VHH binders against Rho GTPase-activating protein SYDE2 (SYDE2). Designs and how they scored, part 2

Target 1, 120 residues: Rho GTPase-activating protein SYDE2 (SYDE2), of Homo sapiens (Human) (q5vt97r660to779)
Amino acid sequence: IDAFRHYSFSDQPKCSQYISGLMSVHFYGAEDLKPPRIDSKDVFCAIQVDSVNKARTALLTCRTTFLDMDHTFNIEIENAQHLKLVVFSWEPTPRKNRVCCHGTVVLPTLFRVTKTHQLA

## First folded at step 4 (VHH; framework vhh_brivekimig_d4)

Design v12 (from b6 with T107E)
Fold by ESMFold2-Fast, scan of step 4:
Structure v12 (fold): chain B 120 residues (1-120), chain A 123 residues (1-123)
Amino acid sequence: as target 1 above (120 residues)
Amino acid sequence: EVQLVESGGGVVQPGGSLRLSCAASGFTFSSYWMSWVRQAPGKGPEWVSSISSGGDYTLYADSVKGRFTISRDNSKNTLYLQMNSLRPEDTALYYCAKEYVEVDSGEYTFDYSSQGTLVTVSS
């Protein structure tokens, strides 16, 4: 659930209320991915808000444990509490895709976050 | 219960066009991302295209980009795939799928029918 990459943040106050509005999430890539199946090299990334899928990428080629990308998700959120960025591996059969890596961001926040890895 | 019924498949010559339809029932169609997945004889399933719940975002596999167009009509609970410039390698059974996140497990699911519609591209 809470497999989150390390981030730096500013010293701004933290807010604990739910948040609404337009949100842009910029994803620069991922490293140290561990795919569930060695024969699957195709992955995709999804943004989930309170367990609802808001956006995803097309299938991307993953070089074993490394994913290059530069993608921005523009999403509308209402009274949101949790945002997840999840990387799924494509499994032809069965019909479910398996999680390679994920992160969770708790909303709302009034602090600024900066990336320390290629996942932000 | 969830039902997805594909139609519009057939036999066409290379360079031809077909439009596939998927009639959805048993769920709130307008709330879910939808996709097309195909399976060629002797091969595993290949993702083709997806469309967001409101139709604002579309995604395509590189093999079909510029040739296929996905669309939806939420008032009719229907998903479409317009296929142009068809090639022999597009020959497959085409399935429509409902995309969703399983709340408790967090797994991403492509829930598609066992029926499909057959597209054959031959000269």
Scores: ipSAE 0.193, ipTM 0.606, lowest interface PAE 4.0, mean pLDDT 74

Design v13 (from b6 with T107V T109E)
Fold by ESMFold2-Fast, scan of step 4:
Structure v13 (fold): chain B 120 residues (1-120), chain A 123 residues (1-123)
Amino acid sequence: as target 1 above (120 residues)
Amino acid sequence: EVQLVESGGGVVQPGGSLRLSCAASGFTFSSYWMSWVRQAPGKGPEWVSSISSGGDYTLYADSVKGRFTISRDNSKNTLYLQMNSLRPEDTALYYCAKEYVEVDSGVYEFDYSSQGTLVTVSS
């Protein structure tokens, strides 16, 4: 299959309601987390586009209210409308984990690529 | 339709080795964290090991650290568990599990409704 088939300018839609292509999402950390326990615990972050899971981080060590990290999600999206990021607590048993925090962003208002550094 | 088929179990003496395999189909294997979960007779399920989607990060239960190695081959949609220095307490049905994450409800679970593969460590 032709690698340029889906991304040529001749196939570009005139509708700006949805976004398609490769997207980089930079996550610098989270503050004011509401964990169910006081002691430090392992967490992970998951990114979801239009209710479809796209990526997650490896385990990260979290202090009670603060997660300091620098992670980039590289995801492929097609006609996407919503992006959601959620932080989960990790348990080493087959049990449900509780959400520490979450956020939602409407994709049509985002840049396709965000940079962690400014080259200027 | 997620399907996981385990193989490689058997009977081995203490100190022996076995390699388990899990053939995955019905989902994009390379996009998901995979785990091994075991269940000894009369006990509840115990998480054994997990591996990231790209294979860059691995986790092990304290009971198996230094003895077991989890790995994957995304080109073959196959998950592996190399088990060395086996002990009688490692006797269990071993299940290949796909990570299940539901963001809206805050759910994280191991999806392993397969038949498993039996490992018996016996002298």
Scores: ipSAE 0.076, ipTM 0.450, lowest interface PAE 4.9, mean pLDDT 70

Design v14 (from b6 with Y100T T109Y)
Fold by ESMFold2-Fast, scan of step 4:
Structure v14 (fold): chain B 120 residues (1-120), chain A 123 residues (1-123)
Amino acid sequence: as target 1 above (120 residues)
Amino acid sequence: EVQLVESGGGVVQPGGSLRLSCAASGFTFSSYWMSWVRQAPGKGPEWVSSISSGGDYTLYADSVKGRFTISRDNSKNTLYLQMNSLRPEDTALYYCAKETVEVDSGTYYFDYSSQGTLVTVSS
């Protein structure tokens, strides 16, 4: 799934800007989710910073393609370039000791940083 | 390669306690989120708890909140699950899992150990 690339907060490739500080991300929900099956599924929302999973919700019940939530993530970031918000569906069947979760999200996301340092 | 070895399971009476351990090797343990997943006889796998790479953020399934505590010691590459007030419905094989992320695809993969550790709660 390309949800990480589609919904990322990132600097231009030629920009050497890096962001540090305390960040509060308000997430109000998701629509048009594409679950692997049509039944109600357990899902979770995750925030990644530069490919590192910083925070996520507990498992939530997804009603078809709609996830209703009102959650605030409070994270500390250091020298970060990319912030991604992704919704994953829990896959119950392990194969080869692997459980795969994936999803796509629609963003009404508010980013708030309390302190920003930029390397110009 | 990722290696995860669980221990600490056993037979306990309702209301008892157990502490599970998972020894991890083959990857930079301190850089990854870790989880506990359980599978009861005849049921599918159920996520139990997760902990962030630095140990500052923890998540629990509603069925275990207030009874179980997840923790980690990055200096020992070890993950723990302290289980208190155990109930018969907690009977399951418990698996240590590494959360693996493929950045470009946006996919999470959970690498379970193959053996697990058996927890039986019966009177």
Scores: ipSAE 0.016, ipTM 0.388, lowest interface PAE 6.2, mean pLDDT 69

Design v15 (from b6 with E99D)
Fold by ESMFold2-Fast, scan of step 4:
Structure v15 (fold): chain B 120 residues (1-120), chain A 123 residues (1-123)
Amino acid sequence: as target 1 above (120 residues)
Amino acid sequence: EVQLVESGGGVVQPGGSLRLSCAASGFTFSSYWMSWVRQAPGKGPEWVSSISSGGDYTLYADSVKGRFTISRDNSKNTLYLQMNSLRPEDTALYYCAKDYVEVDSGTYTFDYSSQGTLVTVSS
C-alpha cells in the first residue's frame, strides 16, 4: 500500500467546480513507498494541476520506504479541478525510474488524505 | 527496431509557440512511458518532459514547467509537445525517447538514433 503520510491542501477561495488563484500546497511526506530497489533512497516529488505539471522537487533522500520532509509548492491555477502528487524513485540509469506513490485531490474540497486508494 | 520520427520544429520569436510531434513504430507504444529530451548547441542533453503509458502522469523539467505540455495519442502512436512562451534558451534539437528519461547535469549519456527536430527561438 502506497500512501501519503500527511496532506497537501489549499485555503484558496472556492466556487462551483473550479478554483482560480495562487495555491500553496504543503507536502509533509510519504510512507510505504515501493522503490524499484530496496536500497534505493533517492526520490523526487511532482505536482500537477489538471494534467499540467506545475512544479517538482530536487532529488530527496528517503529512509528506506519513508520520506519525511516539509516542502511548499506555490503555484498559479486557473479553473482547476484536480490536483495530483506523484513520488518517483530515482536510479543511476534514469529510464528505470518508477512511480512509488501518487494521490489526487478533487477541487474545490479540502481533504486530509491518509492513503491514495481512498481517493475516488 | 524502435523508430522515432520527430517533426514540428522551426524558427519562432521569443514569446511564440510551437507544437512538436513524434511518430513511433517498432514497439508497443501504449506500454511505455515516453519522453522529450533536448540538446542545445555546445551543451549536453537535457530532459524536458515525460508522460506515462496511459497519459495519467506527466513530469516536466523546472526550466519548462508551466510553459510546455506533453501529451500522447496511443491510437496513433504519436507523442506531442506543446511549447508556449518560448525563450531564446529553448533553442535546441528536440528528441523523443522511449521510456522515462531524466537527464541531470553530468552523468547520463543520451544516445538515440533519431534525427530530432530543430527549434530556434530568435528575434
Scores: ipSAE 0.000, ipTM 0.100, lowest interface PAE 12.2, mean pLDDT 66

Design v16 (from b6 with Y100T V103T)
Fold by ESMFold2-Fast, scan of step 4:
Structure v16 (fold): chain B 120 residues (1-120), chain A 123 residues (1-123)
Amino acid sequence: as target 1 above (120 residues)
Amino acid sequence: EVQLVESGGGVVQPGGSLRLSCAASGFTFSSYWMSWVRQAPGKGPEWVSSISSGGDYTLYADSVKGRFTISRDNSKNTLYLQMNSLRPEDTALYYCAKETVETDSGTYTFDYSSQGTLVTVSS
């Protein structure tokens, strides 16, 4: 069933604890975004748990490399190891939206995600 | 092979209502976020609405908030869009889309078909 059923993993996982329950993630904005194009773009932000999309924002207008927002993601998680907050630019003609920036936090944690930065 | 078949489009007067349906096959429907995307003549694709895999989280474009309602029935592999208080500017081909995240490439894809269903709002 599982393609990795015979794969040997480390006895010491990268995340030593797993977390379950309701989680709130606050996102206060982003600067120094690297959109694929230099003109103004619409963007959206997504929160992913272990490679699964749990929530995202609607489209937001981005002026060049600056995004000003105050958004809280309320998500239900089970045995989670990693959270990712990713900013995507909206692509009107192609169906692929490219990442502008992202941040990852290891669970368990009490830290808030306020902004992220990624070099293109 | 991902198959998405839209239906429910038609001609209505301003202020009217329509309900669009999308029958999905070829993938595990209940595991994916789904969305509606529209394209008016002479314009590029515009995102309209999205719904989480379990149906508990919904998103709407500012132009349709309060008028449109997205929903899904995972037991029937069907996505819906209830459209109320229709306006002439809602005239477009409407596509349902499967949202796919490609982690390694860092891309977010709205995978929709070329068929669509036509909605015309005219007096």
Scores: ipSAE 0.206, ipTM 0.597, lowest interface PAE 3.6, mean pLDDT 71

Design v17 (from b6 with K98R Y100E)
Fold by ESMFold2-Fast, scan of step 4:
Structure v17 (fold): chain B 120 residues (1-120), chain A 123 residues (1-123)
Amino acid sequence: as target 1 above (120 residues)
Amino acid sequence: EVQLVESGGGVVQPGGSLRLSCAASGFTFSSYWMSWVRQAPGKGPEWVSSISSGGDYTLYADSVKGRFTISRDNSKNTLYLQMNSLRPEDTALYYCAREEVEVDSGTYTFDYSSQGTLVTVSS
């Protein structure tokens, strides 16, 4: 009985603010890209989790303002709050690349989990 | 101060192999993606390969897939590039680069302040 005096139950939220595990993110392409340099035709996509770069593609050719691709990122996350998918332009000068476009997914609100635990 | 020092370049016959090394200092090496970038004579810089901070994810340019292997040793703050089946078109200065993502500014930077190491593939 005395042992129960130091045992407390915390409220369990219906949704977690933090997500952990293995995640597959499928990226099918991008539209309305605005590269910062007219002479840059190469782009790449990166996945950031809580401001940490977890994965990126190799350089891909961007045709005018759209990018056609079919790529799957497999990433391991721990206590994550924010997933950000970003498209960057590759500049001929190797020291800097800039964002063409980006999207942010706030965990867990924008996830649809299937039987395979994939982002839908 | 970020310092990157490349070594391992040289002259090699077509079909030969070389292993490049990059000694890094002045930053937490194990927290950054690292890359190799090359510049052939009379051409602009070309991205060659990248490796994730933990070494579990690697990327290669189509021109080097199946021939080059990128690796790292975080305990030694060292990045490597194993180059096999070398071709004359692989002749270039090879630079070690640190990849940096700035979320607030929306930028991705390839920092290389090194002198590079020269690889010449000739008969």
Scores: ipSAE 0.181, ipTM 0.588, lowest interface PAE 3.9, mean pLDDT 73

Design v18 (from b6 with A97T K98T)
Fold by ESMFold2-Fast, scan of step 4:
Structure v18 (fold): chain B 120 residues (1-120), chain A 123 residues (1-123)
Amino acid sequence: as target 1 above (120 residues)
Amino acid sequence: EVQLVESGGGVVQPGGSLRLSCAASGFTFSSYWMSWVRQAPGKGPEWVSSISSGGDYTLYADSVKGRFTISRDNSKNTLYLQMNSLRPEDTALYYCTTEYVEVDSGTYTFDYSSQGTLVTVSS
């Protein structure tokens, strides 16, 4: 029962540079954020896999340029090469929702992959 | 009546450079974030880069970071993409679009249909 919650490895030698399976990414925070307005407090974090948005947080409040958070993304990936974490400032418009800043992300130190058949 | 017209594409050898332009009309260009999105033959659309309404903030896909530069001139209603150190994998139709993010998934979508401009990187 508990075994399915552990990291998984391929039966093959580790020679692939790509990862597939269910991935949990823990996100601890961000700093040096550059919101479009000096008083903007609404931000969200998104995870991108190979330039495709996979998930995002709800709107969060930040202080000046620092965002303190503890969030886990649970995503399905297939032959992924690149994972990117981006902090966006939310600027909704009457017709469209809009993204209008980015910042430096304090990357998680722990990646957990479950129910996988490969590990790069 | 929103219209976006891309130009500047062409055929270049690996390591070459191109500058793409997007002429916007029918809306208040200076009030919108703008993005470049590309679509390689037989592939789905891939977001490339975005720039804030005032030009103060820029975002890049990891595959192009350090090689491409997005910029805009609000006085001319024009968006640009400077592409350096081009690679065969950069071969695609390039589209100019306003940035739209689906609320629940965060998925970027094309807002306007346009013809795009073809970039071919081959030897």
Scores: ipSAE 0.000, ipTM 0.107, lowest interface PAE 12.0, mean pLDDT 64

Design v2 (from b6 with V101L)
Fold by ESMFold2-Fast, scan of step 4:
Structure v2 (fold): chain B 120 residues (1-120), chain A 123 residues (1-123)
Amino acid sequence: as target 1 above (120 residues)
Amino acid sequence: EVQLVESGGGVVQPGGSLRLSCAASGFTFSSYWMSWVRQAPGKGPEWVSSISSGGDYTLYADSVKGRFTISRDNSKNTLYLQMNSLRPEDTALYYCAKEYLEVDSGTYTFDYSSQGTLVTVSS
């Protein structure tokens, strides 16, 4: 299936509390997208916080097993513990559109949280 | 259970405007991202636009960006698409869709109705 790297706020050495505030996540790309075969297919990326879909990109063209992008997600989080980045391939059908998880996400090299509040 | 009823389609000349509406029922509308998907005659379905559950985040396909505006009214369980500067290429059946991410299975689903509303751009 998908080989996604899971990034979790609860895995931070200093974090014993939930975080709240406006968060900016810089996403630089994805590589080693397997399975399914994605030659010349549209893909999109979604960002989840505690299993809630907070944001996603528009459809992006992928010509190989890697995706180049330079995208910033600005999301509001409340008492958040976990953040997941997922890449999906677009697979429309006549009635239902179902997309499949695929690939490996390149972790953002810049992570920034603004107006952070920590609750005991 | 889930019902999505589109309306507002019609025939319009190039450069004209139309506003589509989608009445949703059978689920907690305010908790889901919603989309518009269209299918032109003889073509496959094309994603057009999406809006977050609270209405504060919107996305558009490159072909409609700057011309279409998606919006919603959670108090009325209604989704809208304002279409300006219409082109012959916008001729299609337009479907309202509920976006659903099933976290455990890792699938992202666009559930849309079988009805749609027809938009024809011609003279």
Scores: ipSAE 0.228, ipTM 0.624, lowest interface PAE 3.1, mean pLDDT 71

Design v3 (from b6 with V101F)
Fold by ESMFold2-Fast, scan of step 4:
Structure v3 (fold): chain B 120 residues (1-120), chain A 123 residues (1-123)
Amino acid sequence: as target 1 above (120 residues)
Amino acid sequence: EVQLVESGGGVVQPGGSLRLSCAASGFTFSSYWMSWVRQAPGKGPEWVSSISSGGDYTLYADSVKGRFTISRDNSKNTLYLQMNSLRPEDTALYYCAKEYFEVDSGTYTFDYSSQGTLVTVSS
């Protein structure tokens, strides 16, 4: 407060970490997938932005430790800070399914998005 | 207590249309992804379609893509499936299902209705 102005920490404008618009996310696959339930062959990939589940794939058959897929998600995001991607095992039955989760890929909390699309 | 009640099934000719409804109660419907799953006579359950909590993202099995449309009305806690160009192989009991997945915990649950609605496509 009483210091010379050149000794004061002035808040420098920080680049906003918040991103809004239409984002294209390309997913090329996953490795080392091992479902907790061996009898389940179906998996899906889900995208969560902050606290909201935004998109997921259709059910895909996982037969190897490699999940080869060429999928593009076009998601609308609003003031997004981070994006998480998870691969889940799926086993739909007339009874309640058991929880099966596998192959989690966590993206950095901070990411630089250089290619975004905004629809005017 | 989660309650899901399906309706709208019936008998139609090939090429016909039906609209299924699912009335949901006992949970915050607008917060969950919802799915339709069917079980044909003598076969295991087959996933048909899913819709995001806000209705802005939809998914379809390859067998129904271009023919079926999933939708929801969060103000009425109701899920719909519009089925067009029906084929004999679409004959099944159709179930409404609630999805929950949480990335940080790695949790996924999928709850079926116990009732189902029967769709029969026959010439």
Scores: ipSAE 0.267, ipTM 0.616, lowest interface PAE 2.8, mean pLDDT 72

Design v4 (from b6 with V101Y V103T)
Fold by ESMFold2-Fast, scan of step 4:
Structure v4 (fold): chain B 120 residues (1-120), chain A 123 residues (1-123)
Amino acid sequence: as target 1 above (120 residues)
Amino acid sequence: EVQLVESGGGVVQPGGSLRLSCAASGFTFSSYWMSWVRQAPGKGPEWVSSISSGGDYTLYADSVKGRFTISRDNSKNTLYLQMNSLRPEDTALYYCAKEYYETDSGTYTFDYSSQGTLVTVSS
């Protein structure tokens, strides 16, 4: 079994199998977000796999309805069916997050994530 | 498979210092917020400190603020907790934890599945 470093999307027919391995997701930004809350400039973006938050950015500044970002999520997935990006407001308490900006980006469902072998 | 291995615990005198380490593997360490959580004998888990994925933002429980310092080295996939001015009430098993958000409940929680490292502060 080869080390899994990369996955890509394919326009081939969807397989009935779940996918496991390392995946890179590059996020360039978001627009048409809900206005940020007063007194909060800090948000973070999270990538969710099957509705579970698997990775997040450092705190970022949310500007009006735009979030300018250039971030690559490197995530480990197991038996995954779908991915989603969500923007959250940061709350000082460690037990709660407040949503300032509700932005959801769903990865293309017509494409299948495909394992890529590392070339020597 | 996410693996977190704590070390650095021990027995120390009140007023002493210890540095805890957590070696992380099985995930992209630099992409996640990390935290320290402790559990004193007979008590529930208590959050101690958190650090952002890039190390630029830190949070501390009021009971440890000014005494403990959380840090990370993303090149080594290692999380640290520098503990100064230790008190008997700091005696606990210390766990490192990967943060996660439970979407259905709207809860920001911690994912830790390790043995922890024991810190005992006594004379």
Scores: ipSAE 0.005, ipTM 0.128, lowest interface PAE 10.2, mean pLDDT 65

Design v5 (from b6 with Y108W)
Fold by ESMFold2-Fast, scan of step 4:
Structure v5 (fold): chain B 120 residues (1-120), chain A 123 residues (1-123)
Amino acid sequence: as target 1 above (120 residues)
Amino acid sequence: EVQLVESGGGVVQPGGSLRLSCAASGFTFSSYWMSWVRQAPGKGPEWVSSISSGGDYTLYADSVKGRFTISRDNSKNTLYLQMNSLRPEDTALYYCAKEYVEVDSGTWTFDYSSQGTLVTVSS
């Protein structure tokens, strides 16, 4: 239960300038996720490149503290600098989705989201 | 201002097909993800399908996967939903929605029309 978004990087940090090409991002799940609303179990994960929504998952069931999934994002990137992964809760009422957690990464870096953040 | 006008709904028998259209205006259509959301009689809204801004990535709810196909024509600012093998459970008002993220709040927003187009699947 932290006020801030948390993420971790692999043991091989890299500094890279803008890159282009096809990218496959494998997402095996997340831990310490807490759905923003107690009545909503449905979540989805989105990947953004330089503030552009490139891909997201279909609705997934979130457990109390785990999101178990095996999903690959296949995205095209062009002169990209930042990659952002965000988990959202699905609400029956449109315009009320909320962030469970997110992180921002400079390409090409491996990352993992470790904790959740809720903007109330 | 954002305007979304749905059309193509109607009454069809089980196993039939319908093609829905959504004409968009008031925003740069080619820059946004688009969705179809439906609301069955007496139930809350249910997400059906989404398509990326360039049309290269599509997503479907498990209940419609293999039967529905989402597509878009950015030159015409139009979103489509081809519905095949329709079932009575598909009876609903279908809404076209614009998806975007409010950067500062981190909210994923589905901005849709209040009108919708009615699809009725019955004998």
Scores: ipSAE 0.015, ipTM 0.378, lowest interface PAE 6.7, mean pLDDT 69

Design v6 (from b6 with Y108F)
Fold by ESMFold2-Fast, scan of step 4:
Structure v6 (fold): chain B 120 residues (1-120), chain A 123 residues (1-123)
Amino acid sequence: as target 1 above (120 residues)
Amino acid sequence: EVQLVESGGGVVQPGGSLRLSCAASGFTFSSYWMSWVRQAPGKGPEWVSSISSGGDYTLYADSVKGRFTISRDNSKNTLYLQMNSLRPEDTALYYCAKEYVEVDSGTFTFDYSSQGTLVTVSS
């Protein structure tokens, strides 16, 4: 599900070579999310590099099917190829979960804002 | 291997206080959100409270808000739960839990396969 707002992938060619270094991943928001559970409007975002968890946000309030946020993950990567992002509904019942949105990015890829920060 | 050892449980009168501790080892404690989960007699597990890796964000279940305080000491790899104004309904086995997130499977849950510490609130 492609649900990121004010975000686009660079038109640069994809590179399948592994990459190492410091990386900043900036989220401007998400839309077209699956509705959260009826009893929970809280979500959080997690970032994973090649199946290794690197970072997550604190709880954020989801407005029905979209999430407004301005959050940056600063991560160190070693010989990495894939970046995965997912938005989870907060579930207070142990051993339960729900995914609202999922994305995968092949590295190296440049992200850039393509809109003026005005929301429809 | 991840190890979580709870302590501090006991028998207390209604209105009393207890402080629970959880000694963590086998992982980088300061990098993970931590939680307390309880299981009352005859009930399923209930989430109680969570704290961010740096201790700057805390969350509480409505049933304990204003009475319980979660905290951590990353230098000692220890999680705490200060319980005040205890009620008979707080009687439960209390578990220290590490957050588990797996992006590929879309899994978010609490890892609390530890022994737990018993809290009994009775007169």
Scores: ipSAE 0.128, ipTM 0.499, lowest interface PAE 4.2, mean pLDDT 71

Design v7 (from b6 with F110W)
Fold by ESMFold2-Fast, scan of step 4:
Structure v7 (fold): chain B 120 residues (1-120), chain A 123 residues (1-123)
Amino acid sequence: as target 1 above (120 residues)
Amino acid sequence: EVQLVESGGGVVQPGGSLRLSCAASGFTFSSYWMSWVRQAPGKGPEWVSSISSGGDYTLYADSVKGRFTISRDNSKNTLYLQMNSLRPEDTALYYCAKEYVEVDSGTYTWDYSSQGTLVTVSS
């Protein structure tokens, strides 16, 4: 259901707000990825803020449906409302890559302490 | 209308250098990630390098790391690729491309419908 490994958070209903500042996003990997092609082992991850690309990784090797990663994105946001974490499958033809999975985090977000990760 | 015009290609000997330029118009250049894509004769397109909208983040294909440098000047709407230590296998048409992402449709692609600039590395 949740493709992001060892990541948990809760969203509480709240009026729409915009926030600004420097944000650090730690990404530890993904599970249950569904690549659009069975022969595509290479993926990359992108961070989008309000549908604008802010950062992405280099090409990473995906082990079947698992992606092991320990990467920190440092991004500057201005009047932001939504953060998306997207994993793309790399195709041999650079004209088109398809989304393996994505998740959306609404700002502000309440993060929970987990056994493997602590976000506060 | 999105327009991208590449220049700077030519014939060089192995070990030589070239600097490619791409003049962009018809869109807000400073808002988009830009990439270089190349296509060697008889082969499919290969992604070479990408740069973030603000120029603070760059990515390179393993085949060009340490030899190529991507940069941009948002005040001039221009993308650059500095190519050093050129090899015969770098021979290709080089295209600059605007990255396009639509998450809901599952699309991540490059728009590089221009003519490109030819780089030939030979003796």
Scores: ipSAE 0.012, ipTM 0.252, lowest interface PAE 8.8, mean pLDDT 68

